# VH-VL binders against SWR1-complex protein 7 (SWC7): the designs that were tried, part 24

Target 1, 125 residues: SWR1-complex protein 7 (SWC7), of Kluyveromyces lactis (q6cpf9)
Amino acid sequence: MSTQNDSIALLLLQITLYHQQELAHADSSLSLDELLVEPIVDNTVVEKFTSHSMVQIYAPELAPLNIRSIKGLISDLFTNTNIQEPKNLITLANHYYSERLNYLQEEKIPELIQQMKDEYRKLAE
Below, E stands for the ipSAE of ESMFold2; O stands for the ipSAE of OpenDDE; V2 stands for 0.75 times the mean of E and O plus 0.25 times the DockQ between their complexes.

## First folded at step 14 (VH-VL; framework fv_enfortumab)

Design d03 (from d02 with light chain K50R; at its last look DockQ between E and O 0.95; V2 from the best seeds 0.77)
Fold by OpenDDE, look of step 14:
Structure d03 (fold): chain C 125 residues (1-125), chain A 126 residues (1-126), chain B 107 residues (1-107)
Amino acid sequence: as target 1 above (125 residues)
Amino acid sequence: EVQLVESGGGLVQPGGSLRLSCAASGFTFSSYNMNWVRQAPGKGLEWVSYISSDSDYIYYADSVKGRFTISRDNAKNSLSLQMNSLRDEDTAVYYCARESTSVTGWLHEWYGMDVWGQGTTVTVSS
Amino acid sequence: DIQMTQSPSSVSASVGDRVTITCRASQGIRSYLAWYQQKPGKAPKFLIYRASSLQSGVPSRFSGSGSGTDFTLTISSLQPEDFATYYCQQANRYPYTFGGGTKVEIK
């Protein structure tokens, strides 16, 4: 999975997670613990995700997705993400956050440092 | 300085309408959930309505549901409350209040209302 | 809805007194309990959040405790400026609900 995909996955999880909190907060018949494992995905989640600037800019191919597709994406995250702990929205978010962090530390930041060094060298010549 | 300033209160007849406004300044308005809370004369505090920072989530007290509409304009740092079909029991000082929240382990936590306006008075009377 | 029962409704006290106000929720609200102070003709002032966390700028003589259903606001040594009405509020579920208030008045 690409770094951009990790960021998009994390965004989707964050949006979905917040949605579950709001639903559980509003409806006493809903359990947040249950929703973290089996989240409710409705048009609010879809609209928030597909209209998000991050999606528009970095994953425009996801912008036209409908509710069925978004449900599919979330289901795919639950099914195909390789983590040891029980899977829920929080543990999935932790995973993708960790992946993003690793990328920044091991690849992105060193790359930027190298670019800065190169530019400095050019200026010194 | 963080500040909320309500306006739009006044005298109105039963069945009438009124639109309250709350102007926010001194903070990133678009990052905060907002509430309306009212207080009838000599009475306690009553929560009226909630609106999330992005307006995706809106909730009302049963006492005002179907009659009041909360909205916000983040570009203008403004919160509004459209009140229709006003009743005598709607007479109160109306406060806009910023919600205090935090994120812990990806979970948003709601703690209360840390900033309040000084209120605007709504009087419903024949 | 979650009912918040606040007691007492009023208390007469003197400067220097220890004042205790209780708030009971009709169901568990975890630590999503806030306390406010309101003086006549003024907006409520945020005092405590998460049941026991003191808001910045609030004097240390104010303290909150409790979890689940029973909560307490304590003023260890009442000061002249503390005479006011205090409200608890739950933020665990919508609709948000307040206690009936406790008026702390001068003896």
Scores: ipSAE 0.791, ipTM 0.908, lowest interface PAE 0.6, mean pLDDT 95
Fold by ESMFold2, look of step 14:
Structure d03 (fold): chain C 125 residues (1-125), chain A 126 residues (1-126), chain B 107 residues (1-107)
Amino acid sequence: as target 1 above (125 residues)
Amino acid sequence: EVQLVESGGGLVQPGGSLRLSCAASGFTFSSYNMNWVRQAPGKGLEWVSYISSDSDYIYYADSVKGRFTISRDNAKNSLSLQMNSLRDEDTAVYYCARESTSVTGWLHEWYGMDVWGQGTTVTVSS
Amino acid sequence: DIQMTQSPSSVSASVGDRVTITCRASQGIRSYLAWYQQKPGKAPKFLIYRASSLQSGVPSRFSGSGSGTDFTLTISSLQPEDFATYYCQQANRYPYTFGGGTKVEIK
């Protein structure tokens, strides 16, 4: 990904995955199992991703990207994400969710607790 | 209290137009896919149209395709069905219905329609 | 389109009877089948989803079974409030389609 933001990668994967489900729901010739490995990426995915408030706020450099670039980001997620499971949209999503959860549990929550303790100490002085 | 309330039904001549509305309350409307389902007098249920929570996925029954347009306004908690080129066979009670879904392991599952309005009657008669 | 065939069209039964309604899909729908109950002049009521899961608040005398193409709804001991028309509906893909309905009536 051009950004190292796990939440942005997860967003792209979620948008892409849901798109495959709707396509397969509408077209009996499409296999969801195959689409999870080789997703169809069209303007619906691109518009949903680039216009999403998370992208606009936290990764604005991605907002002007065209379909070729978004296909490239998804391809990069498949080729560059280091996981042990067979790669598909679900296993990739699990990976980025786990990375975000680890950040919250190991870094952000302890940081907030310490900030609260520091504020209390200043009030007690 | 979760509610759906249809309005806009009435008597209309063949070839005419009518716009149905559905007002949602008691739940987060913008999180749910929505359907229109109709029931002709003395007959069974017929699915008419579907719209996803964000309006990006829209589908129609073949019998109404090209004549009916589903839309929603998430800011106003409203679903609409614009009905053009009406025919005798469009005479029915029209229900709006909330789709029941769940997420299991990142996959959205479609279960059916768990909340229905009481319906609005459309009569197409010359 | 997936055609849903429901049988019988009607059932005459007494309070306390066991009633079974069948629904057949023209092609496989996995377990994506819902059952609805409808009383005269009322909207349909959601009973069962995913073929066999009871919607919250539905009495345990209702049960569903089946997978693939053949599905059943069973009322183990019919109560006075169960006289209604029942519909199956596939949710496997668009267009969604309903069975023709089964009217359960007093014998």
Scores: ipSAE 0.626, ipTM 0.840, lowest interface PAE 1.6, mean pLDDT 91
ESMFold2 (binder alone), look of step 14: mean pLDDT 90; pTM 0.929

Design d04 (from d01 with heavy chain S55K S102K; at its last look DockQ between E and O 0.94; V2 from the best seeds 0.74)
Fold by ESMFold2, look of step 14:
Structure d04 (fold): chain C 125 residues (1-125), chain A 126 residues (1-126), chain B 107 residues (1-107)
Amino acid sequence: as target 1 above (125 residues)
Amino acid sequence: EVQLVESGGGLVQPGGSLRLSCAASGFTFSSYNMNWVRQAPGKGLEWVSYISSDKDYIYYADSVKGRFTISRDNAKNSLSLQMNSLRDEDTAVYYCARESTKVTGWLHEWYGMDVWGQGTTVTVSS
Amino acid sequence: DIQMTQSPSSVSASVGDRVTITCRASQGIRSWLAWYQQKPGKAPKFLIYKASSLQSGVPSRFSGSGSGTDFTLTISSLQPEDFATYYCQQANRYPYTFGGGTKVEIK
């Protein structure tokens, strides 16, 4: 499983989540609890995501996307992410964070440790 | 040492303009939300404006909307307040203030203003 | 806008006295309240956040309590350096608003 997709999904979720917090802080008619389930996605979210260095470097095909497409990506995260908890921006973010952590623990870190052990053995001889 | 230093205050006529600056040092300025707060002579504190660390969220008190513009330059560690169409009631000491925040899980919490400058005085009089 | 009402507007007290200052919000602000101390000619100093949490470096004689609309700052044994004006501030929503201040003076 690609860790770039998980990192990009997490980025989009983090940007979207923070946006909801600022909106609710500024507008007493908005409820953060409701926004966590049905977030407002506007040009601020789109610009922050598409201009982010992670997107520019690791997912440049997403940089030209418009608001409709970014709304689609967020909708896809809600629809397609299989988790046991009720879905909201926080539980989705937890999921993609855990997937990234699992990759590091189960695959990348053991691989790096083995590479270092192999290099140490060669140098110690 | 964490410091904020305001400058640019002075005496102006009603209808005039001033630009206040706030120089930050001793912390990662680009990681903090910032505020301007003012205090008229002998009066209490009045919040003026807020700008988020990424500058995407900007808010003003109703008394200054349309006349004042907050901005920041994260490369220069500076916060600014452009004040136009000044009135007698804008006479005050102006403080820049760093917001104290904490991230719990994925949520940001706003706690108040933990670092203040010494202030710069703006006097608007005929 | 959330209006913050402090009482009393001033307190005459002696060193060693217990001083209590109250702050009331015009609508619920949960626990999103800060307290500041300000001495003449000086910038405000951050004392209390989240209604009851002490900022680092603040003496333990300061304490805060309350939630919803009613909040209290207490100085358990007033010291000479505590003669100042105290302000509450809600951080629940923009615009941020302050109480009118409470001046603690030498009796």
Scores: ipSAE 0.596, ipTM 0.830, lowest interface PAE 1.7, mean pLDDT 91
Fold by OpenDDE, look of step 14:
Parts: structure tokens; C-alpha cells; sequence
Structure d04 (fold): chain C 125 residues (1-125), chain A 126 residues (1-126), chain B 107 residues (1-107)
């Protein structure tokens, strides 16, 4: 997955996770522990995700997705993410956060530093 | 200075309507969940309504459900409570209160209502 | 709904006294309990969060303890400015619910 995909995946997981917290908080028949494994995805999740600026800017192809498609994306994250620990919204979020962090530390930041050095050299000439 | 200021209270007849407002200042209003809490004369505190920072989650006490509507305008740093079909038992001082929240890991945790307005008085009487 | 029962409803005490207020939840609320202080004609003041954490600016003579269903607020040495009504509140689930309050008054 690309760096942008990791960020988008993380966003989706964050939105979904918060939604589960709210649902469990409001409905005594729901268990957060269960929802972390089998999250409820409804129009609230869809609207929050598809309207988010990050999606509109970096993944506009996801903006028109419906509830079925969003459910599919979440399901794919559960199915296709390679982690050793039990899969839930939190462990998945940890994974994608780690991936994002690694990219920033090992690639993005060094790249920016190099660009700054190059610009400085140009100015010094 | 962090501050909440309620307004809109007054005297109204049973069955009447009233709109309360809460003006926020001194903090990033759009980042906080908000509540209305009321207190009848000589009585304890009663939670009335909750609205999340993004307005996606709204909850009401059963006593006001279907009659009251909570809303917010983050651009104007304003919280509102539209009260319809008012009853005598709705007589109270109404407070707006900011929630204190913390993210631990990926979980949002509630800590308390750390900022309160001075309250606005609503009196329902024939 | 989760019912919060405070005891006592009122307590008479003197300056310097140790005051203990109890709050009992009708079901487990883990540590999602807050304590507030309210003086006549004033808005409630936030004191304790997560059952035992002291809010910034609150004197150290205030302390909270408990988890699950039984909680206590303790004022180790009552000061003149502590005469007020205290409320517990659970936030484990909606609707949020408050205890009935405990009035700490001068003996």
C-alpha cells in the first residue's frame, strides 16, 4: 500500500473506532469489545469519511463511495492487513500508524532535509 | 480566559417555546463536545443534552426527548437549545458545560465537564 | 439508566474536620466518575475526574477514590470555603446521571 493509502486507511479506522465508542456509550446492549472486532458501519461513518478533507484531497476516488463500499474497505483492512496480533480496530490503527510513522522518519523527512540543503546551496551561490 | 455565557432564559407559559444560547470564548470551541445541564429550584443537577464537536452525535435525556433540540455553530462559537412544548417541570437554571476529553491511544476518554456557564433561568408558569 | 445515590444528603461539620461523601452507582461504571462542587447561586465547579484524579487548581485536601460502583470524595481538612453542595456524576453511559447531592454545612 502507498503512503497515502496508509493515511486514508488510518483515517477510516479512526472514524470507525470513534463511532463504535459512541454507539457502545449510547446503547447498553452493545459491547465495545465486540464492536472493535465487528464494527457497525452506517451512514454516519460514510458521511464522515467521504466528506473528510483528507479523502477529498488525497483520495477523491473514495469520496463517492456508498455504505456497501465503505463496509468493503473496512472488511478488506481486517482481511488483508498483515499483523501477528489479533485483529481489531485498535490493532489495525496501530499498524497503519506505525507504517505512516516509518515513512515519515525514513523517507519523507530525509527528503525534505535534502531539499532544504539544496535550496540553501543555491542561495549561497 | 475560557468562558461560557448562557442567555435566552425567561418566563414562558406551558406549551410555549424558548431558545437558549451559549457563547463560548477563550478556547477552540469546535474541538469540544458540549452539554446542557439543568437544575430545578432547590434540586440537584440533571443532564439534558449532549452534542459532539462535529455535530454527528446528539443525545437527549428522556425527559426532554422530542421536545428539545440541541445545536451548535462552530463558526460562531455558539451552542443552542431549542425548547418546545415546555412544561412546568422544565423550570430550572440551564447551564452549558464543556466536556474535558483525552485521547488515550486511539480511544476517546471522558474526563468531566470542566467549564460551566453562569446559567440562564427558565421559568415555565401559567 | 444508571442511578447514582449519594450519602449522606447533608452533613454538618466544622473547619478542620475530615468529611467523606459516598456515591454509589446502580451498576458498574468503572472509573468514569466526576465530582463537582456547587455553591449557592453559582455554577458547579469541576473537582475530580476519573474517580481519583484531581483537577488542576483544586486544593490537595480534596481526594477521590473508588471504582466499579462505590466511590468516595474526601475533604481531609474542611476549610471555610468548602461549605457547599457536592455532586457525583457518571459518564459510563448515556444518559449522564448525577447523584442527588450532598450539602456540607457548618455545624
Amino acid sequence: as target 1 above (125 residues)
Amino acid sequence: EVQLVESGGGLVQPGGSLRLSCAASGFTFSSYNMNWVRQAPGKGLEWVSYISSDKDYIYYADSVKGRFTISRDNAKNSLSLQMNSLRDEDTAVYYCARESTKVTGWLHEWYGMDVWGQGTTVTVSS
Amino acid sequence: DIQMTQSPSSVSASVGDRVTITCRASQGIRSWLAWYQQKPGKAPKFLIYKASSLQSGVPSRFSGSGSGTDFTLTISSLQPEDFATYYCQQANRYPYTFGGGTKVEIK
Scores: ipSAE 0.750, ipTM 0.894, lowest interface PAE 0.6, mean pLDDT 95
ESMFold2 (binder alone), look of step 14: mean pLDDT 90; pTM 0.928

Design d05 (from d01 with heavy chain E99D; at its last look DockQ between E and O 0.92; V2 from the best seeds 0.79)
Fold by OpenDDE, look of step 14:
Structure d05 (fold): chain C 125 residues (1-125), chain A 126 residues (1-126), chain B 107 residues (1-107)
Amino acid sequence: as target 1 above (125 residues)
Amino acid sequence: EVQLVESGGGLVQPGGSLRLSCAASGFTFSSYNMNWVRQAPGKGLEWVSYISSDSDYIYYADSVKGRFTISRDNAKNSLSLQMNSLRDEDTAVYYCARDSTSVTGWLHEWYGMDVWGQGTTVTVSS
Amino acid sequence: DIQMTQSPSSVSASVGDRVTITCRASQGIRSWLAWYQQKPGKAPKFLIYKASSLQSGVPSRFSGSGSGTDFTLTISSLQPEDFATYYCQQANRYPYTFGGGTKVEIK
């Protein structure tokens, strides 16, 4: 899974997670704990995700996805993410956040530092 | 300085309409969920409506549901309340109030309404 | 809806007195409770959040306690500027609901 995919996955999880909070907050028949494991995905989630600037810029192929596709993506995150702890929206978010952080620390930041060094060297010549 | 300023209050007949506005300044308006809260003369506080920062989530008190419409324009730092089919019991000072929120462990937490406007008076009377 | 029962509705006190206001929720609201102070002709002022956390700038004589259904606002030593009406508010569920208020007036 690419680093951009990790960011997009995290975004989807954040949007979905907040949605569950709102639903549970508005409907006493809903349990947040249950929704964290089996989230409700509706048009609000779809619209919020597909219209998000991050998706538009970094994953435009996801912009036209419908509710079925978004449900599929979320389901795939639950089934295919390799974590040892019980899977819910929070633990999944933790996982992808960690993956993103690792990428930034181990690859992206060193790359940027090297680029800066190269540019500085050029300027010094 | 963080500030909210309500306007649009006035005298209106029962069944009439009125549009309230709340102008925000001194903070990133688009990052905050907003509320309308009202207070009838000599009475307590009553929550009226909520709108999330992105307008994706809107809630109303049962007393105003179907008659009032909350909206926001983040580009203009403005919150609005369209009030239709006004009743005598809608007479009140109307406040806009900012939600104080934070994220803990991916969960959004509500702390309180930390910023209030000065209020605008709505009087419904024949 | 969650009903917030606030008591007493009014209390007469003197400067220096300890004042205690109670707020009871009809169902568990965890710690999603805020307290506000309102003076005549003014907007409410935010005092306490999450039941017991003091808002920045609020004097330390104000304190909040409680969780679940029973909550208390305490003014350890009432000052002249503390004469006002106080409200509790829950935000555990929509609709948000306020207590009926407690007027702290001079004896």
Scores: ipSAE 0.819, ipTM 0.916, lowest interface PAE 0.6, mean pLDDT 95
Fold by ESMFold2, look of step 14:
Structure d05 (fold): chain C 125 residues (1-125), chain A 126 residues (1-126), chain B 107 residues (1-107)
Amino acid sequence: as target 1 above (125 residues)
Amino acid sequence: EVQLVESGGGLVQPGGSLRLSCAASGFTFSSYNMNWVRQAPGKGLEWVSYISSDSDYIYYADSVKGRFTISRDNAKNSLSLQMNSLRDEDTAVYYCARDSTSVTGWLHEWYGMDVWGQGTTVTVSS
Amino acid sequence: DIQMTQSPSSVSASVGDRVTITCRASQGIRSWLAWYQQKPGKAPKFLIYKASSLQSGVPSRFSGSGSGTDFTLTISSLQPEDFATYYCQQANRYPYTFGGGTKVEIK
């Protein structure tokens, strides 16, 4: 996943995770610990994700996806993400957050700093 | 200054309807979940309803489910409670209250209600 | 639903006294308990969250403790402005539920 794809993955995980918390908060028969591993994905998750401005701007191909396809994306995140910790919504979210932070620290911020330094040198000449 | 102001209370006969409003100011209303809480004369506090900041999660006390409808308009910084089929037992002061939360890691934590309006009185009697 | 039982229902106390109010949940609520102060004709005021954390602006003479099912609110040295009714509230699950209240009044 690219920098935008990592952000889109993180968004889907955040929406899904919060949904599990609200479900468990409302229904004593639901265990958050179990939902973190096998989340309930319903139309609330789908609508929040597909209507989100990040999706519409940076991943518009995902906006028309239905519930089956969104469930597939979440399943792919569980299957395809290689991490050392046991996989759940939190450890997956930590992974994509770390990938995004690493990109900013290692690539984007140094690039911007160098652009600003180059502008400074041009003004000083 | 953070403030919540309820309005729309009054005297109504059993079976009637009222719509309560809550005007929010001094904070980013669209970032907060909201509650209605009521207090019958001389009695304790009773939670009535909850709505998430984006309106995607809405819950009601069993005593009002099917009769009351919570809603919000984030563009107008307003929370509403539509009350239908009113009963004598619905007589109370109604407060709107801001949900107090924090996110630790990726987990939402519910703390209680940190900002309250001064309430609006609903009296249901013949 | 989680029932919250407060005791005592009232306390008669003097300025300077130490006052302790208890709250018991019908099932475990972890530490997800709030305390409120309410004066007649006024809205409740948020005092304590997560059982023991003081809300900003609340005097340090207020303290909370407990976890699981048993919780306490303590006022270490009662002041004239502390005569009020106090409520606990669990935030562990919907529906949110309050204790029946404890009225602290002048002896």
Scores: ipSAE 0.676, ipTM 0.857, lowest interface PAE 1.3, mean pLDDT 92
ESMFold2 (binder alone), look of step 14: mean pLDDT 90; pTM 0.916

Design d06 (from d02 with heavy chain H108R; at its last look DockQ between E and O 0.90; V2 from the best seeds 0.75)
Fold by OpenDDE, look of step 14:
Structure d06 (fold): chain C 125 residues (1-125), chain A 126 residues (1-126), chain B 107 residues (1-107)
Amino acid sequence: as target 1 above (125 residues)
Amino acid sequence: EVQLVESGGGLVQPGGSLRLSCAASGFTFSSYNMNWVRQAPGKGLEWVSYISSDSDYIYYADSVKGRFTISRDNAKNSLSLQMNSLRDEDTAVYYCARESTSVTGWLREWYGMDVWGQGTTVTVSS
Amino acid sequence: DIQMTQSPSSVSASVGDRVTITCRASQGIRSYLAWYQQKPGKAPKFLIYKASSLQSGVPSRFSGSGSGTDFTLTISSLQPEDFATYYCQQANRYPYTFGGGTKVEIK
């Protein structure tokens, strides 16, 4: 899974997670604990995700996805993400956040530092 | 300075309409959920409506549902309340109030309303 | 809806007095309870959130306690500027609901 995919996955999880909170906040018949495991995915989630600038810029192929496809993506995250702890929206978000953080620390930041060094060297010549 | 300023209040007949506005300044308006709260003369506080930062989530008190419409323009740092089919019981000072929230372990927590405008008076009378 | 019952509706006190206001929720609201202070002709002022957390800038003589359904606001030593009406508010669920208010007036 690419680093950009990790960011997009995290975005989807965050959007979905907040949606569950809002729903549970509005409807006493809904349990947040249950929704964290079996989230409600509706047009609000779809619209918020597909219209998000991150998706538009980094994953435009996801922009035209419908509710069925988005449900599928979320389901895939639950089934295919390799974590040891019980899976819910929070633990999944933690996982992908960690993956993103690791990438930034181990690859992206060193790369940028090297680029800066190279540019500085060129300027010094 | 963080500030909210309401406007648009006035005298209106029953069945009439009025549009309230709230101008925000001193903070990133688009990052905050907003509320309208009203207070009838000599009475307590009554929550009226909520709108999330991105307008995706909107809620109303039953007393105003179907008659009032909350909206926001984040580009203009503005919150609005369109009030239709006004009733005598809608007479009140209307406050816009910023929601105070925090995120803990990916979960957002609702704390209350930490910033209030000075209020604008709506009087519904024949 | 969650009903918030606030008591007393009014209390007469003197400067230096300990003042206690209670708020009861019709159902559990965990710690999602806020307290506000309102003076005549002014907007409410945010005092306490999450039942016991003091908002920045609020004097330490104000304190909140409680969880679940029963909550208390305490002013340890009433000051002249504390004469006002106080409201509790639950933020556990929509619709948000306020207590009826408690007017703290000078004896």
Scores: ipSAE 0.790, ipTM 0.907, lowest interface PAE 0.6, mean pLDDT 95
Fold by ESMFold2, look of step 14:
Structure d06 (fold): chain C 125 residues (1-125), chain A 126 residues (1-126), chain B 107 residues (1-107)
Amino acid sequence: as target 1 above (125 residues)
Amino acid sequence: EVQLVESGGGLVQPGGSLRLSCAASGFTFSSYNMNWVRQAPGKGLEWVSYISSDSDYIYYADSVKGRFTISRDNAKNSLSLQMNSLRDEDTAVYYCARESTSVTGWLREWYGMDVWGQGTTVTVSS
Amino acid sequence: DIQMTQSPSSVSASVGDRVTITCRASQGIRSYLAWYQQKPGKAPKFLIYKASSLQSGVPSRFSGSGSGTDFTLTISSLQPEDFATYYCQQANRYPYTFGGGTKVEIK
């Protein structure tokens, strides 16, 4: 299984990253630096991801995934994402955040502006 | 503006139970992690328990583990502390406190507790 | 657990004095240290976070410094309303722990 939407990939990374920080804050035997590279993925991550409205609405095929499959998706993000920086949850999250911003700036906002211009021309007639 | 109000304190015998409540107003309660902190008569401050904004992360001081249960109801803007098997050592003023944090570049920083209630007194004695 | 050792236990001082309170952590807490002021019968008041940042509304005569294990709270010119007990607290990890307190009283 694979993450097919940059926004969904970002969501999984955000949930996973937040989880590592909470675990490291509560357990002195855990190193956040190590968890950023090899994250702990447990039922908390799975439940937060699969029940999230973004997944339910935009990627419903991911909602029934189990912990093994979610671990697989995270592993795929580490393996398949091409970035120049050393890979960890933060650099991966930055990558997918940038990809989402680029989409908004280059495609979605110009499309909305054009739609508004088209509607204005109709109203002015 | 921002306010926390504790209630439910009282006199109880050792081995008894008590449920504390904390009503929040003037801020988006569901966005904040919350704590209970206590202060025995004439003593310093002791952290008791923590619950994250979504209830997914819950921690207790060793002195209360297994006896106390923290919970929250975000729809009612309320925080609760169920206290069972109470001991003389649990006698204290109990404060509800809002955690202060920030996020920079995906990383959270924990600052302490910026808003406190007035406290509610729990007395455990024969 | 991270133990917080606060000294002195009490300070007798006059209005206008400079008062310095120290707090030592049993292990490194970076800069995640908070200071609180508490007056009798009242809840603690948040003064300083992240070792040196003043909470909004706190007078500029209060300052904090330090990192790692050694921290100080300084009141540059003590005012009548500053007679209170002061607590440090580490916010680096759970369980949160407080210093034993420093009572600042008039002499």
Scores: ipSAE 0.602, ipTM 0.836, lowest interface PAE 1.6, mean pLDDT 91
ESMFold2 (binder alone), look of step 14: mean pLDDT 91; pTM 0.930

